# Ledger of designs, part 48: VH-VL binders against q96il0

Target 1, 167 residues: q96il0
Amino acid sequence: APERGAERRDTAPSGVSRFCPPRKSCHDWIGPPDKYSNLRPVHFYIPENESPLEQKLRKLRQETQEWNQQFWANQNLTFSKEKEEFIHSRLKTKGLGLRTESGQKATLNAEEMADFYKEFLSKNFQKHMYYNRDWYKRNFAITFFMGKVALERIWNKLKQKQKKRSN

## First folded at step 19 (VH-VL)

Design H3
Fold by ESMFold2, fold request of step 21:
Structure H3 (fold): chain C 167 residues (1-167), chain A 120 residues (1-120), chain B 111 residues (1-111)
Amino acid sequence: as target 1 above (167 residues)
Amino acid sequence: EVQLVESGGGLVQPGRSLRLSCAASGFTFSSYGMNWVRQAPGKGLEWVSYISSSGGSTEYADSVQGRFTISRDNGKNSLYLQMNSLRAEDTALYFCAKDYEFGSWSFDYWGQGTMVTVSS
Amino acid sequence: QSELTQPRSVSGSPGQSVTISCTGTSSNIEAGYDVHWYQQHPGKAPKLLISDNSDRPSGVPDRFSGSKSGNTASLTISGLQAEDEADYYCQSYDSSLDAYVFGTGTDVTVL
């Protein structure tokens, strides 16, 4: 399981993303990155004759996407807040202001920031361990249901082929 | 040890509101969907509402749609049911219940319930 | 919500096997939705016995088994014991209601 850091994209915020898949599409679509989680949401196709297995797979994938986006959105917020607090605390201890003479945010050097990153990772180790466990469990479940749906579709095609030969 | 503890039940008049709470412990609450299920005195089980692990998806039985609102606070490990416009037929023992496994539509842990009585 | 149909009561002697049926409609069990089973002792919360037709959660004795065929699911209790005296409910999903549905319940008596 890859660790997803608090990455920022240097773009101006725009209005709410309203990606809309083509009308009557029979495929899932991948939208632009979510502003808070930095993950790309999937827009799921809902067939008119969705089988119980297909419905269960779709809902599992949808709920897993929501779960994953919430985790990373919360971690990104916590990371940003604790990073700013760490910088503020260390600058105050050194007698420095929160902004440089040019007005930009004051920062710490890479050595000083390494202490923050170590503390953050250590503090959140158990939370990330539980996230990774549940991420694997969810992905194994999704793969299992994908296999069951594939077998169901093959079986339905074989029944259709068998009936043609019988008539 | 998984524990679910409901609270907030009581005697209320028809047309009034009540808010149920469910305190969860012993599992990663934010990873699982949650449900409310009720049981009228001397009767069977009736599913009431569902909320996904993130709170992004909700479902309601037709009998409560538009009157009840399910919610959760993953920071407090708590599930809620806001019940408005209560009717006599809402009289029941209300359980909170945890989804079993990912992709399962069954409920493996239940609280002992909180009693709601709606009396004219 | 529509209910899944179960027998009112079933009885058996200790050591015997009993089977509880759960019959649905075209929008739930017959449509292919899974069936789950719960045990409820008097004054207690329900306990999950069988998930997804036949899966037995950890801690459930192997004398409990489930199956589904067509529009009917079955819970079988092999080697009936006194503590198995309880109410039993099946549960599924109904696509016409977009809702979970429970069975009418079965009172199991150990003679």
Scores: ipSAE 0.731, ipTM 0.901, lowest interface PAE 0.9, mean pLDDT 87
Fold by OpenDDE, look of step 19:
Structure H3 (fold): chain C 167 residues (1-167), chain A 120 residues (1-120), chain B 111 residues (1-111)
Amino acid sequence: as target 1 above (167 residues)
Amino acid sequence: EVQLVESGGGLVQPGRSLRLSCAASGFTFSSYGMNWVRQAPGKGLEWVSYISSSGGSTEYADSVQGRFTISRDNGKNSLYLQMNSLRAEDTALYFCAKDYEFGSWSFDYWGQGTMVTVSS
Amino acid sequence: QSELTQPRSVSGSPGQSVTISCTGTSSNIEAGYDVHWYQQHPGKAPKLLISDNSDRPSGVPDRFSGSKSGNTASLTISGLQAEDEADYYCQSYDSSLDAYVFGTGTDVTVL
């Protein structure tokens, strides 16, 4: 019985860009664009005396970033794969090879590619709607926590000023 | 309606391995973090493990660190817990639990649990 | 494991108000981490009652309320009903453990 080669499903490597910012940095760092998602990862600074609210905000931002990276990495891979399959299928139907006589990759015309894009967008419409909904919810939550953290910092500064005036 | 259904529990000997599964439905599974929480017979709740929505981040309780591995398949709406080097103290009902709203470190939906018994 | 401390049992008559306390430490509740509350009936899965100290999820009756002060969180059940007989657990986060922590649980009995 021939050993059916386990098709290694190319799971998009969770390649969090191993960009390590300098250890002494007191601010967030932006890395180069990820090769799959084309999104720039952010390395979030962790203060020595991080408050519970700051920690919640940081973790939420990190999780949102990871979620966003994964979504676009998968979307780009799916798009590239389906585009290639569409081109191959259409060329085959036309009786054309994958390469021109000059050895260049055979391409479809703009009208045929427009059909692909329309079909792709229609097929993935619901996925994009869910993404947008979740994106807005996450960013709303992040903004809300940013406001809370800002208020907490202002309050702490005011308390410190009062204590200095009383001494 | 949100549903979480655990499976894979059973009777095992100490030192053996077991894999739990949780099938999720009724919500966008890929949008939420997921947790495992266990309850020993006649005891309280104990958090076991967390996995982020993307699966990029995982956390474990000290009691299971290095022995248990949490994972997920968002395409199958499934959560998993690989349990290795099982001990008698791992005997518990294991719940799959969904994270509540973004930024809330609470769990809004729970499964009915799957029983794991570790005995010689 | 650093558990949050709850009373073992609380009892009340129908229509009365009962309060369950949840006491933490400098690494969890006192540090400013939020407290959540769960109800668990015998043989059932836990149900979220209170999130983030005082927020009630949809479908939770208004007779349940949460508060937090210092190192102690409280769940108050007003107008106690027979259906409220259950185990109640508080939950928070502990920075020293880098983990979620539950309370020891409280058995609520309706007399």
Scores: ipSAE 0.869, ipTM 0.955, lowest interface PAE 0.5, mean pLDDT 92
Fold by OpenDDE, look of step 20:
Structure H3 (fold): chain C 167 residues (1-167), chain A 120 residues (1-120), chain B 111 residues (1-111)
Amino acid sequence: as target 1 above (167 residues)
Amino acid sequence: EVQLVESGGGLVQPGRSLRLSCAASGFTFSSYGMNWVRQAPGKGLEWVSYISSSGGSTEYADSVQGRFTISRDNGKNSLYLQMNSLRAEDTALYFCAKDYEFGSWSFDYWGQGTMVTVSS
Amino acid sequence: QSELTQPRSVSGSPGQSVTISCTGTSSNIEAGYDVHWYQQHPGKAPKLLISDNSDRPSGVPDRFSGSKSGNTASLTISGLQAEDEADYYCQSYDSSLDAYVFGTGTDVTVL
């Protein structure tokens, strides 16, 4: 029976940078910042003898990364859009064109932009609160699983030492 | 209160397509992975598909691989299952199920299910 | 599909304790994957009873307990009540299938 190599269907999250680390790498790799989220994706190493607990941790980290990437990509897009709309609206109200005489994009002063930032933060406050809550919950879970994995590794090392002493 | 409401089930002929929907409420939908689980009449539970919270990762049972597509719209708090090339064996009550806690591979909330019947 | 093996039926009298076994293989329970338990009443959606071998979600009575040893997980229902009459399913993950797997289900009858 041909050993159907368990193609670990770890489909790389479609949204994570196509940064492919070297196949022989035995550690996590950090990619360049994503163009939308500005977050650096991590390519997680998968050990050959990954334990169920290690796998659970890895998948949780991967999912959390994807979640963060999506959130910030959307947030940045929304921010950019609303910022541009705000600028256009204010320029129009001032009777100013979208471009300066020199052909540069017309900008608002720091005080006017401060109003935008305040409004944007106020409008998105609840969204950010939910994000922060979930961020803490996810990281707490990750940390918890990291602790469990560390304990498991210690235990496995101790068992191996005992077996070596018994032989 | 967490609520999951499946829809889109019905009677279809073999080889046809059907799209199931699950409307979620009572929790932050975009924060949790979602699953489809089915139950054939008088049979046990069978996991069908998983989608991560962001929708970036999907998994399928071998029985539906290549035929079914799971997707989600976090803006609409909706989960979907596109079922193509339906077979008689796909006849089941289809549940949408929410992942329990972060890192848990269990399902804490289930819908009431939508019935899919594939018959000639 | 590699299903986890459960007894077809278990029965007990009110107030008694019953145990449902869930037997896996080297690619799931024996490999160290966690086991979860669900209760399903007729015509109802499954309800999570036990997560991660022994953890009880909020709202689940303490008379439900889970354990795991070797390739076998167990759900114990102490102080069996009439409302406990239902189908019970174990669930885990199978590394060979890269999929979640359910048990064959156990019908619990209260006599």
Scores: ipSAE 0.866, ipTM 0.953, lowest interface PAE 0.5, mean pLDDT 92
Fold by ESMFold2, fold request of step 21:
Structure H3 (fold): chain C 167 residues (1-167), chain A 120 residues (1-120), chain B 111 residues (1-111)
Amino acid sequence: as target 1 above (167 residues)
Amino acid sequence: EVQLVESGGGLVQPGRSLRLSCAASGFTFSSYGMNWVRQAPGKGLEWVSYISSSGGSTEYADSVQGRFTISRDNGKNSLYLQMNSLRAEDTALYFCAKDYEFGSWSFDYWGQGTMVTVSS
Amino acid sequence: QSELTQPRSVSGSPGQSVTISCTGTSSNIEAGYDVHWYQQHPGKAPKLLISDNSDRPSGVPDRFSGSKSGNTASLTISGLQAEDEADYYCQSYDSSLDAYVFGTGTDVTVL
């Protein structure tokens, strides 16, 4: 079931006021990046007389945006968490503290950090493969529905033109 | 390969609560919207509720709105239906159903169902 | 609460063709929403046969076909077989209810 145009807001990274598209806008809007996913949400236009096909397309685009934002928010969180755990584990194995003598967080050199990046990519390979597969499936579906909506709108224009001239 | 297994049904008195679970396997659960559909004994199918793949969107049939809550845990590949203020007319076999393809509003895989009986 | 009308029963002999109708209202099929079809054997879960009026999911035999015209959708079973004896349901979306709606169901008997 579609939801009427509830405006979605996202917080800008620089602390500016939240974005709120006009209720009567005839165009989709692109909001600022989400702080967890780093993706820009789209605020979708809802036409006054939305057809069943247009409703399906809008719902699919909205749900695909939700799905994509959730995936990357989770991946960013997991990356940050596992990075800190890797650093902590390697410092502990070396017998070093979590902080330097100056009180700053201890860290690892670039070669040591490369081990983390390699392990993270290897561990998440299947997860990213499934994400890529489903991303392509979703985008093929969206393109398919966009084509159907475009054809529907052409038929409506042609129908209107013939009605105007034929009586 | 796709499997959906419902559980948590049983006999319960009117006004009480029950929580249904659906365990999913054989597909990427977090990529698909999920539904609950029920079938009263000897009757046809009635859609109950929908939840989007991320859990960000939910929908309910009018007959259950405000009493039932659909939820999911994508980390556990599990779908849930919290049923409060149960009534005799909620008596049915409850199916968990997976959305077919992205953008399709049909259901390609169903569990075998879990029976909920509401009787005094 | 079912809003889609189907015949209560339909019968045919093995090898014959059987057609099941599904008639909607102005808020569902007539409004332009797609129709889907399910098969349900006794004591079993429903199985998707036809999606989006005429799409046949993988693993569904070519004997099953669907169409939609105006306010009516049809499921056709060509070359009826004994295992086709089951209940059949159509399904669509209803904009006035904001809900998925199922048909009343059709009991198909193979003579």
Scores: ipSAE 0.725, ipTM 0.893, lowest interface PAE 1.0, mean pLDDT 86

Design H3
Fold by ESMFold2, look of step 20:
Structure H3 (fold): chain C 167 residues (1-167), chain A 120 residues (1-120), chain B 111 residues (1-111)
Amino acid sequence: as target 1 above (167 residues)
Amino acid sequence: EVQLVESGGGLVQPGRSLRLSCAASGFTFSSYGMNWVRQAPGKGLEWVSYISSSGGSTEYADSVQGRFTISRDNGKNSLYLQMNSLRAEDTALYFCAKDYEFGSWSFDYWGQGTMVTVSS
Amino acid sequence: QSELTQPRSVSGSPGQSVTISCTGTSSNIEAGYDVHWYQQHPGKAPKLLISDNSDRPSGVPDRFSGSKSGNTASLTISGLQAEDEADYYCQSYDSSLDAYVFGTGTDVTVL
């Protein structure tokens, strides 16, 4: 995937925190937790002489973060919405209102809520299986590229040392 | 079986707009970046635009920057290309293409394309 | 437009090997960006043959191989078959354009 990485360093990832790292940062930054996904975004540093491998790694990490944030933001929102609908449905079946006599939001006991959690997990099983597969695929790819970049940097350091001796 | 089916092509006058669609199936659409690639009649391939799996990042070829907008709806497994201010040189068969593997900058599945003809 | 340079056509007899070159510039192949190869039969969509210089996706015959050296990538078709008659495109990334770039295309004819 192509990216104009330098221009995007200064913007928050989509669906994630609006934290903006300092203009002259030389390091990746970890922002505050996103309200919807509960994940902390990383704001990636772009080195001045980024190699093709370094560029691929950075873009893969950025895209993986965006993908992960979107998945959990959607799941957290769906979880919250379906939880309230479940509570509402069960209270209505019992002939109870959504509010207690004191105006407080009515709830279900722990055993009843366990039914919701089991049903939610069962309904979303296949979606989470595909997410886990792709999460592992992405993490293995990131790990391989991180290793390749590390080796490239070691080789360049050795080549630079040899070049100085030759000059 | 991975399938990508483009639609929305046609004959349009210069300066007008078209919106292309690509319906995806057979893979987890929301996990992969998507591309539009075009091929003018009798000519080679030209990359047009990219959108990341979440839709958070987009890129465009200089020839279409500012005129075309790529988008996706992961809930509908659909990719779109809004083409404004069309020119004769935009005449081409437009392909929807899926990113191969994570970290690879190649395209493993392509649709059959939808033809866009810009002519007075 | 910055395009990767390929021979206009190559030909070979069944069973022979043919090699298609793909020559880039200092902002793409020479800079170290990977090269990918696609096959396109008439009236059909392109098909990925080689990714990341030499990786062969599942289902691609092992008679297709790729390599890259310096500013040039090569696709080799060993044991040429009639079905290999098609157009072939290389592709890479260009850092000066911030864009994917395709080669000019090579028409492979099986004699």
Scores: ipSAE 0.710, ipTM 0.889, lowest interface PAE 1.0, mean pLDDT 86
Fold by ESMFold2, fold request of step 21:
Structure H3 (fold): chain C 167 residues (1-167), chain A 120 residues (1-120), chain B 111 residues (1-111)
Amino acid sequence: as target 1 above (167 residues)
Amino acid sequence: EVQLVESGGGLVQPGRSLRLSCAASGFTFSSYGMNWVRQAPGKGLEWVSYISSSGGSTEYADSVQGRFTISRDNGKNSLYLQMNSLRAEDTALYFCAKDYEFGSWSFDYWGQGTMVTVSS
Amino acid sequence: QSELTQPRSVSGSPGQSVTISCTGTSSNIEAGYDVHWYQQHPGKAPKLLISDNSDRPSGVPDRFSGSKSGNTASLTISGLQAEDEADYYCQSYDSSLDAYVFGTGTDVTVL
């Protein structure tokens, strides 16, 4: 039969019980979407007794986030700039001004804009291929270090229990 | 083939400034962190500075903190080191070095170096 | 100013094995940070020989091997050849300095 007592730590709130900080205070925090990349940044928590492996994992995750944010921010800006240039070039070819006679910004129809989207994807195909390669390389490395950190934490808990029994 | 070519070294007097450049080719420059490492004549290697692949994180050896500034231009595949308030102790061959694999804190490709001599 | 300690020089005859030690401190190798090894011929750039204690990058001969135990890392060159005559540096990370640190360097002479 189950026994209940003061040593049980799954009951809350129990006054001066084992305190577990809120997830936000002891875990990473996810911020709002970045204006340029549309990606949410992670604010990384640094443990007080961070091991070399934990430090490597954290720095790899931080730098991967920076790298990813920069890639998509640059792609979003390039997309916008090349879209405007394509529209302006096609309007000039058709003998039209940059504004309609009503004063609104002149645009192209959906089928003409589809040509832009095809051209943009074709021009950026190699960039995205190298991005995907490096994204997978980074994800593999992150997963590998996450596994190593998990094993390290299990091993340290076993060492701690062994030391307490011998003291 | 990965290639790193440093330039901008020279002879300068103490207290003056120099700007080093490193031109990169043969790899996706924007994917990798970059370093400056120096070697005084007849001496060993000394790490100087690091910059992350995006340029968002930088680190400096204590000996150069506040005087040197690392930067990069991923559009030009170029790494830079602005060296201000130069001292005789900064005399060295300066190497540009690429981070190895993601999660490794080692450097797999180095340039030939550019010589900086600080003396009166 | 914290450096990893290496012997100033080691020597061996062709075909012999030599081992270079790299000893750290409580804020680098002893703390558990990995050790990397570089070879540098006179007037040339360093070349990465061993990464992450024992990983051999592509193109590095298998006669080069690395290991780490406690506060000491070792680079072993088996089957020593004349071309192995060079300076060798270990490298790690130091948590107190928040910096990469190199060893003092070892001059390998082939007799």
Scores: ipSAE 0.726, ipTM 0.897, lowest interface PAE 1.0, mean pLDDT 86
Fold by OpenDDE, fold request of step 21:
Structure H3 (fold): chain C 167 residues (1-167), chain A 120 residues (1-120), chain B 111 residues (1-111)
Amino acid sequence: as target 1 above (167 residues)
Amino acid sequence: EVQLVESGGGLVQPGRSLRLSCAASGFTFSSYGMNWVRQAPGKGLEWVSYISSSGGSTEYADSVQGRFTISRDNGKNSLYLQMNSLRAEDTALYFCAKDYEFGSWSFDYWGQGTMVTVSS
Amino acid sequence: QSELTQPRSVSGSPGQSVTISCTGTSSNIEAGYDVHWYQQHPGKAPKLLISDNSDRPSGVPDRFSGSKSGNTASLTISGLQAEDEADYYCQSYDSSLDAYVFGTGTDVTVL
């Protein structure tokens, strides 16, 4: 029985964005779109006196960003691969070469490509459902923590004002 | 039902290497951070390592830094711990532990553990 | 390693309330990091009892409650039952170690 070659699922390399914000920046920075995911990474600022709650929020945002980057990187790679395979298969079935007489890459018509998109979406429907579910959960959690951090900051400002009034 | 099943434990000599595996089921593995926690015989719990849901970020306890490597294969719903340069102090039951809700730095599901014994 | 300090053992009679303390330092509990609690029966995996100081996961009985004040977290078991005999661990995060830290553990005995 021929050893079914373990299809190396080409996972997109976790492309560490080479974008480094200025060292003295006190703000979040948005990097260029990642080459695989096409998502723009955010470089989160770390305050000198970061509270535990701020740290939790930051780490959650970072982890969520990484999760999104990886999902879309993999999805885009899978899409590109399957699209190419679909085109090649259809051209072969039509008895057409991969290149036209003019040397251009042979393309399928809009109707044929619509079939591909429909099939691709159908095949990945469950995956997208899980992604959407978790996306909402993550963003809800992030929003919740943002609210907590905002309240903490307000409280700290009030305490500081009271201390200044008592002195 | 969420299940975590550890494997790969055994008896090894000091300085040798061992690779632990954890098979996950019953949840979307790729959505959660995963951890290794160990417990020496008759002792308390010690956090060992963390890996983010994507595998892009990893963290280690000082006691294992530079010797252990955590990794994951989301396509196989599997977590791994490569342990190099093993020491007698690494003798423990090793648990695979799932992160709880997003933003909670706690662990809601644990495996039964796999025993690692480092002895001459 | 900065371990969270727990009493070695706590005992109580059935129906009584027992409290387990978890004392931290300026780099963990006192700094404002949340405390979590786990129950571990002999030969079993730990089970999450309390998350984020006082939140109870689904399936955890209401007789378990958590609180935090200053540098100390507390787990209270009300209406102690025979099945509650186990080891209990608190867990938090330590900023100086940049790591999760567990308590020394408390053996709860039901008399």
Scores: ipSAE 0.883, ipTM 0.960, lowest interface PAE 0.5, mean pLDDT 93
Fold by OpenDDE, fold request of step 21:
Structure H3 (fold): chain C 167 residues (1-167), chain A 120 residues (1-120), chain B 111 residues (1-111)
Amino acid sequence: as target 1 above (167 residues)
Amino acid sequence: EVQLVESGGGLVQPGRSLRLSCAASGFTFSSYGMNWVRQAPGKGLEWVSYISSSGGSTEYADSVQGRFTISRDNGKNSLYLQMNSLRAEDTALYFCAKDYEFGSWSFDYWGQGTMVTVSS
Amino acid sequence: QSELTQPRSVSGSPGQSVTISCTGTSSNIEAGYDVHWYQQHPGKAPKLLISDNSDRPSGVPDRFSGSKSGNTASLTISGLQAEDEADYYCQSYDSSLDAYVFGTGTDVTVL
């Protein structure tokens, strides 16, 4: 029985963004677009006296960013692969080579490509629905924690002002 | 229904290696962080390791740092724990546990566990 | 590993209320990290009872309630039932260890 070669699903390597913000920066930084996901990574600032709530928010934002990066990296790879396969198959069916007489890469017309996009979207519809659902859940959670952190900061400022008035 | 099923446990000698697996179903596996938690016989719960939803971030308890490696395959809905340089104190029932809500550092679903016994 | 401190055992009669305490340190509960509670029956996996100090997940009875003050969290079981006989664990995060930490566990007995 021929050993069915385990199709190594080419998972996009977790591209560690080579962008390093300045060590003395007190702000979040936005890096260049990732080569696989095309998303710009954010480097989150960590305050010296980070509260547990701030830490939770930061970790949630970081994890959400990683989640988004991985999703789109994989989606873009899948899209590119399937697109190429579609083009090749269609050209072959037409009896056309992969290159024109002028040596240029053979392309399909807009109508044929529209068929590919429709099929791709249909095939990945459920995946996109789940992504969108979870994207909203994550962002709602992030927003909620942002609100809590804001309130905490206000409260701490008020307490400090009261203590200064009492002394 | 959410299901987590651990496997790969068994009897092993000190210094040897073992790989645990956890098969997940009933939820979007790639959306949640996953954990390993262990329980020695007649003892309490001990957190072992965490891996983010993407697998890009991992955390370990000091007791297993440098010896254990957590990993995941989101395409297979599977969580793994590679255990190297096993010690007698690693003897425990090992649970895989799912993170609860986003931003909650708690675990809402657990497997039934797989038993690891390290003995000479 | 630094464990959160719980009483070894708590007992009560059916219909009574029992409270389990979970005491932490400056690096976990007192620092402001949330506390979660789990129930574990013999030979079973743990079940989440309370998340984020006081939130009840879906399917958890109203008789379970959680609170937190200072360095101590509490789980209260009102209207104790025979089925509540189990081990209970608190859980939090410790900043000094950069790890999740569990309590020592409490055995609840229904008399």
Scores: ipSAE 0.883, ipTM 0.959, lowest interface PAE 0.5, mean pLDDT 93

